VH-VL binders against q2ft37. Designs and how they scored, part 7

Target 1, 241 residues: q2ft37
Amino acid sequence: MGHHLKRVVSPKSWGIPRKTDKFVTKTSPGPHNKNALPIVVWARDQMGIVRNMKEAKHVLREREIIVNGRPVRHPDMGIGIFDIVSIPKSGKHYRILRDKKGRHVTIPIDEDAASSRLVKITNKTIVKGGRIQLNLRDGSNVLTDKQYKSGDSIVLSLKEGQKNEIIDHFPFQPGNMAMIIGGKHSGVVGRIIEHIPVPGSLPNRVILKDESSGESFETIDEYVVMVGRESPAIDRWGIEE

## First folded at step 13 (VH-VL)

Design n1
Fold by ESMFold2, fold request of step 20:
Parts: structure tokens; C-alpha cells; sequence
Structure n1 (fold): chain C 241 residues (1-241), chain A 120 residues (1-120), chain B 111 residues (1-111)
């Protein structure tokens, strides 16, 4: 008797965010960024692969979940769009994306797709030795001696021995393909038509064409993530126009 | 007790589709991945893919991508596998199998199988 | 073709010991992925026999044991009984195929 795990009544926890859900309790995630999803919410509530917080903590201590090539240790550590989530011992890999309705979606992917990740450059700084540090949307950084601009996307290798090497680049410019990660058009994939700078502290505007519907729409530049070049319009990330 | 009850045998012509069902009982259906594995007559086991019944997420062996669709209905604890554009070499027993351990990827309970025969 | 190689058949007398090999490559067993074993009696579905290289589920006799070394795994059966006559499959994960893989199967005959 007593071999079953007694269920601890957990604090009110963050479920999958819903517009009308007044009962959601947010635990502060490790990486603090927009649209972050705590790993415990993902594992317990979205995926159903752990039953409760105690099991989630055990799994994380055992390094069973790898995000972007590194073990997640804290249950409130955030994951977000374009992150690669891997379960190494059973060979399961996932990419976090948004569907056309702007909802967070977990997409199972193969080993090749899980060997790299796409990330937006938010800004850059010069560090010791004249190297350039690219500061990335997910809060991580990478060093480079090549020229990249804020708003561009880069593809980083997750392969052992080549981790964080830049293996592809999608410039933020008209004609290139982007995904919208916030606002009314979240989850939409479109081609940039125009970047409209706005004086002052107001956000710059971006006009895009939704390739699937042919309709143009507007958003702010902070919501735009480059996911391809002009040709081809659909690239290695499996995103369909 | 854990039980996986599969639909009955089917005979199909080349080019048709088949949909096999697997009704689970004796455990929490949404708590465990479900695999599909096939075995041609006199041959070995071949993995087809898996589904997460909680999220509905699926992943298929490369050989079957574009021809297989796995779905589930959580209200009746039932998983489905549909295979389209059937060929004679798709003749096999199709098993559903529960993945007990998500983290290690092994299958602890198997259905009895559904024979699908493809002949013209 | 089976990614994991097993002998097509093995045999042994009652009471004896038999070993069934499962040979993989650097993209599966050699990459550190676990090996699991299944028993399939004639006309029946496979049954889990060994998981995680060497662990037995409840109800599997301790005369069944598994091991893994390098790119290969082995299933050992001691004290052979007539009821052990079956097909045996190893299973792992293969990173180059991005999928679960089975051995070709081994038919065990109890003489």
C-alpha cells in the first residue's frame, strides 16, 4: 500500500490560453518573451505526456526534453514559435508553429528538420575582439563576422559539432516570404510588398500579400519573421503558401 | 484490463482506400501514443506511424507519407488508420499498438490485427 | 529491407540456452538508442518481451534477458520450453530513417 503517487492539488495553472478563460494562472516562464508557452503547459496540457507538475519536474531533471539543442531544467521555462523540441531517447521531434488562425501548433518533424532552427535577429552589438553578436528574438545570441541586419532571419545548425553555425539567411526585404507571429494576422504566411517606416516611437508598418488568398494586409514590423527568400516562395521549413 | 479491439478483415482492389479502427479500453486513451505496425503474410514487422490521441499530432514513416492518414475520436477512445491508393504489396495484417513509455518508444499492448487483402 | 539484422532462425533443445542477435548500425543501436524485443507466437499479435535493452515487463519469466553492446543487442533465453517456439523481433529507432525499425525476425525452434 502506498506505491501510487498521491496527487498534489496544484496551484491554478496556465492552460492553453483562451480568450474567455478567466481561471488561467500564469507561472513566470524562464525565458521572458512574447507568446512564450511554459514547458509544463506544453507537456501536460497540450501534449499530455506528463500528468502533473511533479512528473514534469522529474522529467526535466532527467534531461528528457531538449529545446533548441539544450535540456530544459525548469517547468516554467518558455518555448515559442520556431523552437525545436526533441525527446532524444524515443526519437520524437517537434517544431512549434502557428496555424493560419494564429494558434500555437506543435508539428511533429523528422530528424533532418530537427537539425536546425530558424530565428529572427532583433539587434546586434559589438563584443570584445571586434566580433558581432547577433541578439535573437528568443533571447539567445550568436557570434558572427558576417553582415546581417535586424529583422532578418537566420537558420542555426543544431547538429553536434556544428551547433549554432549559421547555415542560411532570409533578409527582411520586399519580395521575400514572411510569417506573421502576432496581432490580427498571426499565423499568416505572406510575401513582403512594402516596409513603411513611421517617425517617432510608433511601430513601423509592413504590407504583405497573403499568397494563399491573394489578399494584401498590414501589420507591424515586430510581428514579421522572415521564413524564405523570393525564390522559391516555400523553403525548407515546410511552410506552405 | 487493457484491450485494443480492431475492425474486421477487409478485401480491396488496387487503387482503393481502407480505414482500420482500433478501439481502446481499460486505460486513459488520451494518455498514450498509438502506433500502427503492419506485417505482410510470412514477413516481418514494419512501422507505419504514430498518433498522439491528446493533441491529434501524427508522424508517419517516410514510405507511407502522402498515402496514410491517422486520426482518432477521443469520445469513443478509437484510433483510425486510413491507407489510400492501395497496391497488392499493401496486403498485410495491420496492428495498433499502445506506446506505454513516451520517453523510450516501445509498444506494450497490441491489437489482434486487421487483415487487409489487396487483389484484383 | 530490415534495418536491424537478425539470424533467420535458431534452435535449441528443451532446457538449453539460446541467444538471438540483433545487429544495427551507427544510426540506430550504435547511436545509443534502446533495443526492445517482442515475441510473436504463431497466429497471434506480437507481445512485449524486453524493453530498454534489458528490462522485463511484469509476467515475463526471468529466463528471458536482454543486453546491448556497441551496435548490437542480444536476447538470451535459458531453460528453453516448447512454448518458447515463436518468432522474435528486435526494435529500435533509426535517426537516418527518422523512424522506428524492427529486425527481420528470428524463428526459434525448440527441438
Amino acid sequence: as target 1 above (241 residues)
Amino acid sequence: QVQLVQSGAEVKKPGASVKVSCKASGYTFRGYYMHWVRQAPGQGLEWVGWINPKSGGTFYAQKFRGRVTMTRDTSISTAYMELSRLRSDDTAVYYCAREYDFWRGYMDYWGRGTLVTVSS
Amino acid sequence: QAVLTQPPSVSGAPGQRVTISCTGSSSNIGAGYDVHWYQQLPGTAPKLLIYGNSNRPSGVPDRFSGSKSGTSASLAITGLQAEDEADYYCQSYDSSLSGYVFGGGTQLTVL
Scores: ipSAE 0.848, ipTM 0.945, lowest interface PAE 0.6, mean pLDDT 86
Fold by ESMFold2, look of step 14:
Structure n1 (fold): chain C 241 residues (1-241), chain A 120 residues (1-120), chain B 111 residues (1-111)
Amino acid sequence: as target 1 above (241 residues)
Amino acid sequence: QVQLVQSGAEVKKPGASVKVSCKASGYTFRGYYMHWVRQAPGQGLEWVGWINPKSGGTFYAQKFRGRVTMTRDTSISTAYMELSRLRSDDTAVYYCAREYDFWRGYMDYWGRGTLVTVSS
Amino acid sequence: QAVLTQPPSVSGAPGQRVTISCTGSSSNIGAGYDVHWYQQLPGTAPKLLIYGNSNRPSGVPDRFSGSKSGTSASLAITGLQAEDEADYYCQSYDSSLSGYVFGGGTQLTVL
């Protein structure tokens, strides 16, 4: 074990106490960005379900933890927003979300909610044989014969026999519900009012209305994840105090 | 030596609420999920839900969602279960039970139970 | 009634073997979820007897054993003793209910 961040430089998004340990686990390469939470930090420090790295390695070797339908093998694998974390043998399931301060929160969910995951389409490419490959924000991809656009969200099945089947689609367009995953408004759920393309290399602007407060605000399109059409699709969403 | 000490029996009218406590000792309270299970007089066991004392996360059986709230106070190693809008068929002994093995989901130690009687 | 079906009662003479069945479905035992067993002596809280289908906690006599096959599980008690007179419950997880489920209970009488 040599891959540690100093505790005082760990991201706030991990929600761990600073100044208790000299080092924390670094995030390894994975499907999420550098703010992803290492699975061992989640299990040991947030959830308290393992005592130490030795126990964490043991449970991972036993395939006890499933993230987005796949067993986790390495304690430094990162998890992030919208990930589904499952403990199959005891029937415990969780969705990873963020609070209004951008910190990871873990929401217990039922079997139905754990049977699918939400993911943003980053871009698409034509692959060998002429099929369309959707490249997803978490670094994964899916093939499709249907038209989807960058910035849209899709819902992928995690059910056995239907893995990665697209079962719902939330277009990036005015009137639809989105969640903000970065910047000042991280964690806010709002309705798209307007998408303002910006020429050149500057980020496109997005104007939203926070349905809870009635306030309008602006962010950039990379921080916008579609979470529904006229209503949010994630059961028990609840970003209210 | 694990001990789970529950609050005393309660008598309630239909429509009221009840809050049962479960004080843990002899182990690290934050390290184990706590379940609540009830048993109506002369009947079997019925799972109500669990709480993770470390995170505060809860999960309830479908039958009780909207009527049950589970909380804890880690400073005094105590778990709580509150059941609202009581009906006569909520009359039961309510047990807290420690989940020893998070990965397999079984309860290794049980409190002695709290009888809640709902009668008009 | 109960998601897991147990016989309401079972009896046996001292020294004999008895078995208690626990029958589930494709959404619980048949889906591969473990079965655990609890003993409830009269007037007391349940006590863990068997976990993970067949494992005994410390302090449980080896005359108690468990097994699981298909959609069912079984608790066997050999060398039956008077103090075994109790209610016995099986427990598993059910994916359709997203929750933990118990059998209806079996009252064991020692003749």
Scores: ipSAE 0.851, ipTM 0.944, lowest interface PAE 0.7, mean pLDDT 88
Fold by ESMFold2, look of step 13:
Structure n1 (fold): chain C 241 residues (1-241), chain A 120 residues (1-120), chain B 111 residues (1-111)
Amino acid sequence: as target 1 above (241 residues)
Amino acid sequence: QVQLVQSGAEVKKPGASVKVSCKASGYTFRGYYMHWVRQAPGQGLEWVGWINPKSGGTFYAQKFRGRVTMTRDTSISTAYMELSRLRSDDTAVYYCAREYDFWRGYMDYWGRGTLVTVSS
Amino acid sequence: QAVLTQPPSVSGAPGQRVTISCTGSSSNIGAGYDVHWYQQLPGTAPKLLIYGNSNRPSGVPDRFSGSKSGTSASLAITGLQAEDEADYYCQSYDSSLSGYVFGGGTQLTVL
């Protein structure tokens, strides 16, 4: 079938009117899951910076939009939480976050904040020559000589000459701060209490304490993104309390 | 035709706040960023910040962060700039200006300005 | 001090050519950001004169032209007329300040 889905079935996380247009761009294969926000939906419907698909295609052809340091060429490419979206020629930069209701929100940020990105390690692969390839939640990869674990977060530089250098690290472990990016608790910031490995193919469970309410809750490890160590780093990422 | 109509002149004492309005007409208000730029008497232009009327997102010049708040009311196509803890060197004409071209960051239409005078 | 440096004044006789410079640095014009120019007649709001280094909006005479090279930009006015007497400002973006910046302004006097 086509690359469009009806707006009535679009994910709530996109924050668009679901019934005002019969079709929206379906997310193409790319760095985020199927609930990722297509760049054209972000630009046209959330930000109002393009009027229609024709204008969107024009600005993408001109390389006007940079996501995580790379020009976006396709209007159906998805963006998601912690992505850095930059408009180089007018100096506008944004980080994609989620609010407490699980909806995508766009936070304007300055040049320094836009010079790095937070990303979760989903798994790793030993490649030819014994080096380690970290496979990242957004679909990208980086090579490293150091040992990192699945579930950790790293901060990657976006500065020219330093792209993809690891400049910070937040281990996935009890006591460290995380943000929840899916399920019932999407948008919640909590401290990891316990990681409960589950035998077999079922998702591992994670128990966290919501720092704002003091209440404990449970989620699966897929939904957990580390955003700090034992001390909170909430302001660093523009996350609402 | 595009018009930006600003609120009238204000006289304030140091420590007070001021809220300037900018009513837009002749175009789709939510389709264009709005900038605020000030000009002290006999001086040059100084950028204060911008707001996206569609999303409500704002970004302020470093000098004004913590003292300026930009808002809008899309139902009446009006942008607002509030500056708090006023000082005598905040005396200036405050302009709203539409950014026609989001991708290049220039201001194509300007309001007439609102004089804010801060004196004891 | 203005981030972009302009001469404080320039003058010319009717019919002559005058130029107004706008000198920046590696964090603004030298980083490749566009330069825009505004004309401010006495007692009025600024008006867009040149955008994207060299483009004229509708209604701006072709005797106004802009250019950019290295860390500097220039506004040229040929066939100078009395109505050109105004203040002129250049504007760009500065990455170190994360913001839009203006030159200090140039008062043009038509003799």
Scores: ipSAE 0.850, ipTM 0.942, lowest interface PAE 0.7, mean pLDDT 88
Fold by OpenDDE, look of step 13:
Structure n1 (fold): chain C 241 residues (1-241), chain A 120 residues (1-120), chain B 111 residues (1-111)
Amino acid sequence: as target 1 above (241 residues)
Amino acid sequence: QVQLVQSGAEVKKPGASVKVSCKASGYTFRGYYMHWVRQAPGQGLEWVGWINPKSGGTFYAQKFRGRVTMTRDTSISTAYMELSRLRSDDTAVYYCAREYDFWRGYMDYWGRGTLVTVSS
Amino acid sequence: QAVLTQPPSVSGAPGQRVTISCTGSSSNIGAGYDVHWYQQLPGTAPKLLIYGNSNRPSGVPDRFSGSKSGTSASLAITGLQAEDEADYYCQSYDSSLSGYVFGGGTQLTVL
């Protein structure tokens, strides 16, 4: 079963009913990890904008769905957090986020918000010629001559003629705003208070202050995505349900 | 056999809130976006927003953001539009309308409308 | 004031051909968004008349036709009948407003 997995063992992050059909579409290797939400599952099971795989394939053939500025052609393509999904012919745009339970949630956004996407820098590689390749959390990369740090977030343009240009930058530093994308604090937006490097193989610790509750909590580097400086740059942050 | 049955006329004072209902029948409620469009007396049509009945996701026109809330009850195939902080210029007939083609963005069935009158 | 501009009124005699224009801009019709048309009879809710620029739903006579070119769209009615007396609205999407938009409406009078 190369293209399917048992529905009962589908990732919890998909937030779909598990006791309906025996199988569900398996995410193909590509953007994000293997636990990314397949576009057909998003369209059918979450959004209800297609009734079955046949319809899904039809709309994909017609290039009806754009993800991060590129037409989706395969139903098993994965989408993940901070991806921008657009339906250009009807003017509908969506941002993918995570809720408090770590499930993918779809937030409708306006045209301006859909013209760019946020992505975390995982690491950097020096390529031939002395340029810097930024390796991004979603598995993609961009070349730049500017200096950024691992853990920072960048905003990439999705506009025609400016695709993948870095138009903004959110440093990973105390005082800046971050969104938590994993663990028990998933979906929380908070301000970074302190970064605590841990020697060895253990993950570094990050202390944040919850923006809504004012409570301080701790998480790890990999769960922290910078989303702003003094204030968050994103209008909506997940769903409580 | 598609039908959209809306709640009755409302009279409200400025500053109050109104909640209009739209009960859908004759099709799968969760399978189609629901739009709300209003029309002031003697004026044209004005788009308010849409809701995805399946996910509960909503998107509002900029003009109404902060004042409008769209919800749905899937168990009874009913959509709701609540408008708060009412003003006299909110006086209008409010329509719910089904979006048949999600990919093209047109509305094929409309309710009969709900008159909301805002007066002191 | 409406994003899409329509003539406020048009008139014609029975059997004649009338045309209703819908003028947009580069942020809506000119951006490639489809134009849809609605008919609103007096005292009634709007009814879908044309979708996707030129398609007729079931039940709509073939004397109604739609077209789109550049930043404008047009609704043509041939063989005008008394029952066609109504308000007509064009509808599209505007990227600058991030929302669906209607024309100001055109009142059609059958003389």
Scores: ipSAE 0.912, ipTM 0.959, lowest interface PAE 0.5, mean pLDDT 94

